VHH binders against o75319. Designs and how they scored, part 148

Target 1, 181 residues: o75319
Amino acid sequence: GNHIPERWKDYLPVGQRMPGTRFIAFKVPLQKSFEKKLAPEECFSPLDLFNKIREQNEELGLIIDLTYTQRYYKPEDLPETVPYLKIFTVGHQVPDDETIFKFKHAVNGFLKENKDNDKLIGVHCTHGLNRTGYLICRYLIDVEGVRPDDAIELFNRCRGHCLERQNYIEDLQNGPIRKNW

## First folded at step 10 (VHH)

Design hs5 (framework vhh_h_nbbcii10_fgla)
Fold by ESMFold2-Fast, scan of step 10:
Structure hs5 (fold): chain B 181 residues (1-181), chain A 124 residues (1-124)
Amino acid sequence: as target 1 above (181 residues)
Amino acid sequence: QVQLVESGGGLVQPGGSLRLSCAASGFTFSYYSSYALGWFRQAPGQGLEAVAAISWSGGSTYYADSVKGRFTISRDNSKNTLYLQMNSLRAEDTAVYYCAASKTWPLGHRYDYWGQGTLVTVSS
């Protein structure tokens, strides 16, 4: 059987848009085969994701998937009109400079191509918290010039859950700014 | 001493344009560029309303639904100055406009500095 990720049910499916940005964070959607292990109110499929985004009067223009697996859902489960980018990111350790660069480049490219609309960049890992929060905050700090504690506070408030990994928080607060574009 | 000073308010006809400026004095360049900045307004007899906000670098902006497509917020960190370009002005835009600075984004519950306000009157 398909195993639900540990503690996946403990997290809100989708956060709020981070105001003043194009970011929205969420936990990994689970394809229909996982629903046999979930109560109806616990289900969060790719379709459920888009329904919840629409309920907030928002629209997704890009999904960035940071999980190190493809077992939870397939890109084919998403609308063809929404670009999907996979950045394989190992959990537990601070993302390396190459991963940070890939994320920044994808965000900058989306923003350049979407100047005339208000579509969002949806970012997720397994829980939509640690890897997701780190890379969003890293972008805000390095590219937008946001102070680390302000970036973390904004992410935590909008996600509805606080970043948990101390090594990630420490790197954001005291680590060097990554100038790798 | 650190302060924010608004300028550019005045009387303008409906459909007209006006540009507000907010000069931040007493800030070093690095101190100013660490703050998110925004514009708020208060119409006579009404509460304070957020109008627009801009992130530390200027890469992200927020606009109230009532002003989207008409107002543009911008900042020049080299001059420690915040701007609000107001186009297609309406009678309901009449208010005292305040600039505010916060370490917290978006502009929410902690504002470190506020200006004294500048009056904008849209009337024929």
Scores: ipSAE 0.000, ipTM 0.115, lowest interface PAE 17.1, mean pLDDT 84

Design hs6 (framework vhh_h_nbbcii10_fgla)
Fold by ESMFold2-Fast, scan of step 10:
Structure hs6 (fold): chain B 181 residues (1-181), chain A 125 residues (1-125)
Amino acid sequence: as target 1 above (181 residues)
Amino acid sequence: QVQLVESGGGLVQPGGSLRLSCAASGFTFSYYSSYALGWFRQAPGQGLEAVAAISWSGGSTYYADSVKGRFTISRDNSKNTLYLQMNSLRAEDTAVYYCAKYPGRSTFPSGFDYWGQGTLVTVSS
């Protein structure tokens, strides 16, 4: 269906690059069929995503899609030059270790292949907030040694919205470091 | 350009075993790709059949009903190699076997691309 995800309109389409990292977070783009349910200023298609990234003088090199559905847009709606990774994650639950490892491997692989440029890793779930913020912060904490509160603050500031799920915040602050690759 | 090269086919007797390999040529498996790898086969005079598929992490596998319990798919990302262990082979398993990957834009277990020339498996009468 062309039903807009609940609360999707409440979030900024795309955040800012997280300084000192290659990450940028955004909410799920919606293919053209959803636009009949949206005002012009509410539209955020795959094309709109790339236009907004360009407006920030940034360039996407990878999209990581954390949604548990394919109904919002199709990978073929993205430019052929931008790799697309789908990691199916269920909302509300802290991502399991397999999901965390897949995310870390994807990020590390991208960085290794893109050491000679400054292209960004775009990460989204439905709202670009809880699953997205969790996995980005988990990477910063576990791989880059960032303090949990600093990682969360950096994500919140750059996304323009604060992580909402207390179980995600609790795991980031007090949970074990996942050192598996 | 990505090229996957199949090997390990040959002539075997019914009830025998073979292990097929699929290795990347001039390409390393991508850590940031969600692509599943799989095996397809085409028997003489028949259409293409999906045999088995495996996710990037190895955490999810698919098997056609015709091979479930007899074939095992596995991958070694450090060696850029996909495997198909075939046990209890039957005459109807005779086919050219192709390895394939998702183009990076598809979801498991659909939408594979073909990258190899195939390897022939003949199960003798």
Scores: ipSAE 0.000, ipTM 0.185, lowest interface PAE 11.4, mean pLDDT 82

Design hs7 (framework vhh_h_nbbcii10_fgla)
Fold by ESMFold2-Fast, scan of step 10:
Structure hs7 (fold): chain B 181 residues (1-181), chain A 125 residues (1-125)
Amino acid sequence: as target 1 above (181 residues)
Amino acid sequence: QVQLVESGGGLVQPGGSLRLSCAASGFTFSYYSSYALGWFRQAPGQGLEAVAAISWSGGSTYYADSVKGRFTISRDNSKNTLYLQMNSLRAEDTAVYYCAAQTYKLSPGRAYDYWGQGTLVTVSS
């Protein structure tokens, strides 16, 4: 439907770049058809996303969309200059190994091809929190060797909201490292 | 410069086998997180038909009913190559075979972004 996602208004639209990384997290942008259910100050369209990134003196080079739906906005609503990757992830359950490795390979490929610039990888799910935070933290832990608690703290601080799903937090802290070979 | 190049096509007798290869250059299957790589075919006087598709990891495969049990799709991400093993070939399998890939700008139901030039497979005595 044309219904606003549950609790979507409770979350900050865009976080800050995570220092020492190329990641920035945000909640799902909503296309124009949703705006009649929102006050002007609540609107967060694809255009609003790019305006807010620019206000931080940052530039997006890739968007990774982790939602399990296409109803909120279409890739065609984004500037054609910014690549878009859809990785379908269900909410509530920890992402499976195939999803984790897709995410890692996309990030590694972007970094290899963008070594000469400082463009960001934008990651979102519905709220830009649980699935988004899990996959970013999983990347930092498994690939960059960041301590789990440090990765979680960095994400929480930069997103402006704390990871909420206990099973996600538990997997990050105590779960196995996923190899990307 | 993105390219897909098919090889392995040719003339075979009914009941024979062929293995098609599709080599990708200018991008990598793993790094661009291409969800679907696929084989399509077009028989003389007919439209384009999807034959088989494979997920980025090789863990999920799909086949047209007409080829199920006879054809096997596989990929080698380290070699950046897609394969189609075709067994028990029939005259009806005669077609130009195309490999195709999805890269950035992925969403369900979107068209494949890159296509090879095609390789002819003729099944005849």
Scores: ipSAE 0.000, ipTM 0.157, lowest interface PAE 13.9, mean pLDDT 83

Design hs8 (framework vhh_h_nbbcii10_fgla)
Fold by ESMFold2-Fast, scan of step 10:
Structure hs8 (fold): chain B 181 residues (1-181), chain A 125 residues (1-125)
Amino acid sequence: as target 1 above (181 residues)
Amino acid sequence: QVQLVESGGGLVQPGGSLRLSCAASGFTFSYYSSYALGWFRQAPGQGLEAVAAISWSGGSTYYADSVKGRFTISRDNSKNTLYLQMNSLRAEDTAVYYCAAPHRYTSLGKEYDYWGQGTLVTVSS
């Protein structure tokens, strides 16, 4: 149904672009049918997402949706000009190697095809925090050679919220580098 | 509202040590935290100087050249507390020491919006 996700209101809608990267993280947009349960200042529709990105003088070139549901919005709610990729991820366990590979492959493909522009890769799960932060940091660590603590700090600062799941943080800090890209 | 309260300052002789603490409060522990916490100081008649900074995880640190090898910054996120261990203190280290936290939307972590009241460190025989 039209249930607002637990704690969704506790998180900022959109973070800032992560400097030195093409990533921007945000919480799941909610289609217009959810707005009757929200105050005007709490609304964050797909249209609101694009307005907020534009207000930062940025432009989205790809959206990667990490939620395990399609109840919050449909790809048809997005502009046709912006590619949409769904990677179904379960929120309680560290994403498996297949999921990590799909994410890395999508990011690498986007960057190769967008060398001549500065468009952003928008990544979200339900809160735009744990699964989103894990996969972005995993990419920075494994593909770009960023130190784990630097990747986590950059994500936390730009998202405006700290990664919460200890198993995700521990995997990023102490886990093996996955050369699956 | 974010509040930062420094403690641990005082009078110390040259070559001595002090440990400063900064307790952060007034925010929800589930979604707002100071990601890059720093220590600044202001000596009498001088401008504000950045002393040290530490990332949220503690994995990255910055030190001013004037304090490298003598000062150590650390944090305890479970206690919401920032520390500055000051060793081999010199008369030139005499200053009011401030802890500072950035606005959560800053991209570089060098723009600090939340400041404590400061704690005075006097290095004198």
Scores: ipSAE 0.000, ipTM 0.117, lowest interface PAE 17.9, mean pLDDT 83

Design hs9 (framework vhh_h_nbbcii10_fgla)
Fold by ESMFold2-Fast, scan of step 10:
Structure hs9 (fold): chain B 181 residues (1-181), chain A 125 residues (1-125)
Amino acid sequence: as target 1 above (181 residues)
Amino acid sequence: QVQLVESGGGLVQPGGSLRLSCAASGFTFSYYSSYALGWFRQAPGQGLEAVAAISWSGGSTYYADSVKGRFTISRDNSKNTLYLQMNSLRAEDTAVYYCAARSKYGIPTAEYDYWGQGTLVTVSS
């Protein structure tokens, strides 16, 4: 199916790099077959994503796709030089510990291999907001020791939209730190 | 040179369990390789069916509707080994099981680059 995700048009395509981190968040890119349902100014293809990142003088080194579907675009639509990682996450629920650990492992591995460059980790779900914001903030809190309110404020400012799901916000502020190993 | 070798097949009674293993050589099951892995099967006289797949880290899994809740796919990147734990086996699970690897991220039901020779699983009394 080529139907546009609900509310997808309501969100900015791509945020700004989160200062002091390697993260940048965006909404899901849509392959060319979706463009018949969009005005030219609404289009946001994989190519458009890379053009917008370049316009910010940034470069992607990894894309982490948190959507529960593969219908929006294919990994083959991305440059061969940019790794793509799929972590299937269900909306509405706080990601489980296994999902959180997988996200942390991917980020840590990328940073270790890319210590000699400044390439970014691009993270998206459907809207690039709730699941995306949760996992980025969870990483900053648990691994980097950032205060929960500071992590949330940084994400909201750079994404250009505030985290909307109260259960995600409450878990970040008051939930336990998830320790790996 | 990429090579996949399955083991653990055999005869098992209905309701029983088996664990299949797939040993890989010529590449590593690491984050940096991004290899996705899957199990496919072919029953006598039938086509190839995707059974289960797992992403490079184990972060994402796929299961065919026919095996959900009974089979568990897992990988050990330190041992370069893929596993399929098969519980509550049924006669219709009788098939040759193939290990497959994909050199890209994602866990589709098609587009795998490397295949093992297969291991036979027979569910019968």
Scores: ipSAE 0.000, ipTM 0.107, lowest interface PAE 18.5, mean pLDDT 85

Design ht1 (framework vhh_etentamig_d1)
Fold by ESMFold2-Fast, scan of step 10:
Structure ht1 (fold): chain B 181 residues (1-181), chain A 120 residues (1-120)
Amino acid sequence: as target 1 above (181 residues)
Amino acid sequence: EVQLLESGGGLVQPGGSLRLSCAASGFTFSSYWMSWVRQAPGKGPEWVSGISYSGRSTYYADSVKGRFTISRDNSKNTLYLQMNSLRAEDTAVYYCAKPYSGLRTYFDYRGQGTLVTVSS
């Protein structure tokens, strides 16, 4: 049913924009039906997401949802003016090359079509940490040429939580650059 | 040791222009993303602009978009910020920033800064 994801309350709702990028990371928003199980200060609905982004003087132009479920919120809960992209990813495993390609292609397409603004690409999985951090860092390393350790530290600082999965960190640091975008 | 040396700041009238430079040493400049960050009197640091390692991708805060241009010369290990149509609210110390390593502040990997004052 409407059970809150395990450890969801342990993570900050929204990070800060990663300086020099169009990325902002956050945990999954929970639709109104979940609020019965949350204190007011714990609520993080789609509306709360947009309010928190606005409070940072930022604006979302795209949401990329990396969760393997639709139970937490529906695309219809988002403003009609913000595109929504679903990329189904399984937790625990390093995302495959097809998933990495889809993410890079979506980001590149957004940047090409948004040259005249400074709108952000919002990326989330369940906690906005492991899958989210991996794909953002993979983009920065492969496409922007950022050094792996610098990409990881930038993400960790701006998200307010460190990437936890050693296999993800190891792939980012020592894995091949993927030129599949 | 990472060293960043900013220059080019000064006093300018509203509507004027300035070009800031940052000379980098102690790391492989061409392999890193670089940013400009500013701090106005009594305020926290504000990210202004960023540029990818190659110079192909550039990004700007909404407050400066259309007025500022970031660029780099990897052969000279130098980062630039061209500032046009300057406003009183652009008054700040401007810092060149290397990508942050670890959970400490922007100031761990910045230079001494260069003061920009926009006066009436």
Scores: ipSAE 0.000, ipTM 0.132, lowest interface PAE 15.2, mean pLDDT 85

Design ht10 (framework vhh_etentamig_d1)
Fold by ESMFold2-Fast, scan of step 10:
Structure ht10 (fold): chain B 181 residues (1-181), chain A 120 residues (1-120)
Amino acid sequence: as target 1 above (181 residues)
Amino acid sequence: EVQLLESGGGLVQPGGSLRLSCAASGFTFSSYWMSWVRQAPGKGPEWVSGISYSGRSTYYADSVKGRFTISRDNSKNTLYLQMNSLRAEDTAVYYCAKGRFSHPYTLDYRGQGTLVTVSS
């Protein structure tokens, strides 16, 4: 269906680049078929995403889509030059170790292949907040050795919205480090 | 262009202290992780310490943990390394680096280095 996700309009479309990282977080773009349900200033299509990133003097090199659906937009709606990776993650529960591993592998691979440029890894779920913030913070904690409170604060400030799910926050602060080789 | 200029090195006795400084220019210093790396005579480079853009997260190599303290002043675009309880094996040229050595793909090396010699 063409139903706008619940509370989608309540969130900023795109956050700011997280300084010291290659991450930028945003809410799910909605393909053209959704625009009849939106005012012009509420529209956030794949094209709008790339325009907003460009307005920040940034460039996307990878999009990681964490939604458990393909109804909002298709990879074909993105520029052919930008890689797209789908990692199906269920909302509400903390992502499992396999999902965490897939995310880490994708990020590490991108950074290795893009060491000579400053292109960003764009990460989104439906609202660009809970699943998105969890996996970005989990990467920073486990791979980059960032303290949990610092990772969460950095994400919240740059996204412009605070992580909402207490179980995600609890896992980031007190949960085990997930080691993957 | 990115420029990093280290200072504060010198000759010091075992057990002594030194404070190194790194003046950064050509980039938004407050937006980047910074590191100290050293190279002893005849050896390869060794990562010593790293600090987050805000200064709240600090990291140390096991060889220096408890003796060295990394800090930064974003208003002055300056990185510091306070070195206490110095040992002969700390003798090295110390370099300031933009980025984190724990993630080699983001490390950018632009300093000339400052020599630290620990001997009686």
Scores: ipSAE 0.000, ipTM 0.132, lowest interface PAE 16.4, mean pLDDT 85

Design ht11 (framework vhh_etentamig_d1)
Fold by ESMFold2-Fast, scan of step 10:
Structure ht11 (fold): chain B 181 residues (1-181), chain A 121 residues (1-121)
Amino acid sequence: as target 1 above (181 residues)
Amino acid sequence: EVQLLESGGGLVQPGGSLRLSCAASGFTFSSYWMSWVRQAPGKGPEWVSGISYSGRSTYYADSVKGRFTISRDNSKNTLYLQMNSLRAEDTAVYYCATYKSGPLRYSFDYRGQGTLVTVSS
């Protein structure tokens, strides 16, 4: 349907690039059919996403979509030059190990293929906050060896909103490192 | 308008110590991960150390681990590298750099003018 996600308007559309990484986080873009329910200043289509990233002098090289739905926008709404990866994640619960490993594999593959450019990995769930922040921070902790509180603080600062889900924060701070080889 | 200005290099004997400083301006220093990179004449650049924006996470190349300490003072927009137990192979121009992309080890956006460190008897 055309139902605007709950609290979607409460969040900044796009954060800032996370320094020292290729990550940028944003809330889910909404295709044109949603615009009838939005004021002009509230619109955030796939086109608006690319315009806002360009305004920051950045360029997307990959989009990772963590939503558990295809109703908000279609991959066809994105430029053909930008790869799109769907990883279905359920909200409210910490992503499982399979999801974590899929995310890590996609990020590592992108970084290896894009050593000669500065393109970003765009990551979003519905609000670009809890699932998005969890997986980015999990990557930084497990793969890059960043301290959990430093990863969370970096994400919060760059996203412009703090991670809200206590179970996600608890897992990042005190949960096991998910190793893969 | 990002500017990075390194200082503190000089001539030192093997086993000696030096402290390098990098004064940063033109960006929100406290929001950036920072690194030190060195380059000996005629050699490629070698990543030396990296530090998170808060200063809590530090990373070192194996060649310098246990001898060098990276730190920062966000109130002064200054990055530091304390170099102890210096060796002839540490002789290089040392550059302060910001991170923008890629793996923490080799990716940086802005690079300073450098400061020369010579370790010789």
Scores: ipSAE 0.006, ipTM 0.260, lowest interface PAE 10.5, mean pLDDT 86

Design ht12 (framework vhh_etentamig_d1)
Fold by ESMFold2-Fast, scan of step 10:
Structure ht12 (fold): chain B 181 residues (1-181), chain A 120 residues (1-120)
Amino acid sequence: as target 1 above (181 residues)
Amino acid sequence: EVQLLESGGGLVQPGGSLRLSCAASGFTFSSYWMSWVRQAPGKGPEWVSGISYSGRSTYYADSVKGRFTISRDNSKNTLYLQMNSLRAEDTAVYYCAKVSRPYGTYFDYRGQGTLVTVSS
């Protein structure tokens, strides 16, 4: 289907790099078939994503796609030089330990292989907010030792939108540190 | 160009106090974790304290807990270390460091340091 995701237009396409990290968050890019339902200024294709990243003087080295669908764009719409990882993550629920583990493993692997450059890990779900913000903050808390409120503050500021789901925020603030990385 | 300038070191008697300052420039200070790291002559670097982007979270090495207080003023791009109840073992060059995590001796930049001597 070519239906625009609910509230997708309400969010900024791409946030800023989270300083002190390799993360950048954005909403899901939409392939060209969706453009008939969008004004020119609303378009955010895979090509537009890379143009906006370049505009910030940044370069993507990995994309992690957290959506529970493949209808928005295909990996083939991305440059062959940028690795793409799909982690099917259900919305509304706090991601399970297996999902958290997969995310941490991918990030750790990327960082180990990219010690000699400053390329970014791009993370998105549908809006680039709740699932995206949860997993990035969970990584910062569990792996990098960042305090929960500081991780959330940093993500909110750089994304330009605050995490909306209280259950996600509650888990980040008061949930156990997962030693699964 | 990242620049960190430490000040406030000096000679102090055991039990005395000193306040160290670090003036930061060349980067968005409020976006980075900051740490104090010290190095005594003939020893490796020792992490002392770390502070989050906002200043809400602070961390201390066991050797300084209850005696040292780290703080920051993001409006002035300045990091502080209030050192109370100083001991001879606190004698070291103290470095301000820009870091990606709140503890450890790993950092992407450090200043020139300020000497703290606790003696006589």
Scores: ipSAE 0.000, ipTM 0.155, lowest interface PAE 15.5, mean pLDDT 86

Design ht13 (framework vhh_etentamig_d1)
Fold by ESMFold2-Fast, scan of step 10:
Structure ht13 (fold): chain B 181 residues (1-181), chain A 120 residues (1-120)
Amino acid sequence: as target 1 above (181 residues)
Amino acid sequence: EVQLLESGGGLVQPGGSLRLSCAASGFTFSSYWMSWVRQAPGKGPEWVSGISYSGRSTYYADSVKGRFTISRDNSKNTLYLQMNSLRAEDTAVYYCAKTLSYRPGHFDSRGQGTLVTVSS
């Protein structure tokens, strides 16, 4: 139904661009049917997302949706000029290698096609925190060679919330590099 | 449990400098963001500066940017704030804070504070 996700109101709608990268993280936008259950200041629709990105003087070039559902908004709610990629992930579990590979492939493809601009890759799960933060940090560690603690710190700062799942943090710090050949 | 002890405050002339210190205990200092927050008489708290776990990333309020420098020594569990070109409007009690990010939307804990008075 039109139930607001658990704890969704506890998180800032949109973080800041992660400096030195093309990433920006946010919580799942909610289509207009959810607004009857929200105060005006709590609303965060797809339109609100693009307005907030514009207010930061940034532009989205890709959205990667990591939620396990399409209940919250539809791709048709997004501007036609912004590509949308769905990667189904379950919460609580560290994303598997196939999911990590799909994420890395999408990011690498975007960066190759967008060398001559500064458009951002927007990444979200339900809260824009654990699955989102894990996959962004995993990319920075595995592909860009960033130290795990530095990647986590950068994500936490820019998102405005710290990664909460200890198993995700432990995998980032101590887990193997996932090499995609 | 968590203890934060600020020092280095005092009376200073406009244009002068002070260095604040915060001694931390009761937690793994190197695992947390640290911030400086100030509160002027009769006003609400104002975030001043934040520093990451490693010290690699530092952030400043626009009111202090270019004048203040935040730093930390994880081997000594100590946070610092170097304050230069002090102005009357910098007069406040300065608090050391354990935080979850560079800007405190929520404080985990704060110290007792150290008073900085900028006056002739």
Scores: ipSAE 0.000, ipTM 0.133, lowest interface PAE 14.9, mean pLDDT 86

Design ht2 (framework vhh_etentamig_d1)
Fold by ESMFold2-Fast, scan of step 10:
Structure ht2 (fold): chain B 181 residues (1-181), chain A 120 residues (1-120)
Amino acid sequence: as target 1 above (181 residues)
Amino acid sequence: EVQLLESGGGLVQPGGSLRLSCAASGFTFSSYWMSWVRQAPGKGPEWVSGISYSGRSTYYADSVKGRFTISRDNSKNTLYLQMNSLRAEDTAVYYCARGYTPKSLYFDYRGQGTLVTVSS
């Protein structure tokens, strides 16, 4: 089905670039078939995503899709010039070490290949908040050495919404550093 | 046009102090993490210190912790590095860099550098 994800309308479509990083977070874009269930001002298609990124004078170089489904949009709905990576991530549970490793590996690879440009890594789950915020913050903590509360504050400010899952926040603040990069 | 202009380098005796400044222009300085990176003669670059966009969070390489202090004045678009208890091994060109780099040397812009020489 073409059912709009629960609470999807409650969240801003796209956050701001996280300063000092290449990350930008957003909620899942919805392909054309969902438009019948949305008012014009509620629409957020893959095309709308790229328009909003351009409005911020930014450019996407990679999209990392953390949703556990393929029903919202297809990779073919994205420009051919933008790589797309799917990491199936179950909601509610803290992502496992394999998922964390895949995310870190993709980010590190992108940064090595894009030293001569300022293109962004776009990260989304369904709402662009909990799984998205967890993995971005985990990267900043484990790889970049950012203090957990600083990473969370930066993400919350730039996304325009605070991380909601207490188990995710607890793992970021008090969990072990994952040495899997 | 993004510009980062370092100043404050010079010749100093071991145990002495220097304060480096970096004047930033061409971007919203208060929205970016900033770093100091150094490169000693004949060696690769080494990250020295980083500061959050607000100035509330600071990070230091183990080699400079307790001796160097990073700070910023967002109203003046200026980054600072206060260097105390200088050692011969601190001799390097010091670069102001835009980007948060405590575990890597990722930055999208750096300045022209300012030379710090610590010798007797």
Scores: ipSAE 0.007, ipTM 0.285, lowest interface PAE 10.3, mean pLDDT 87

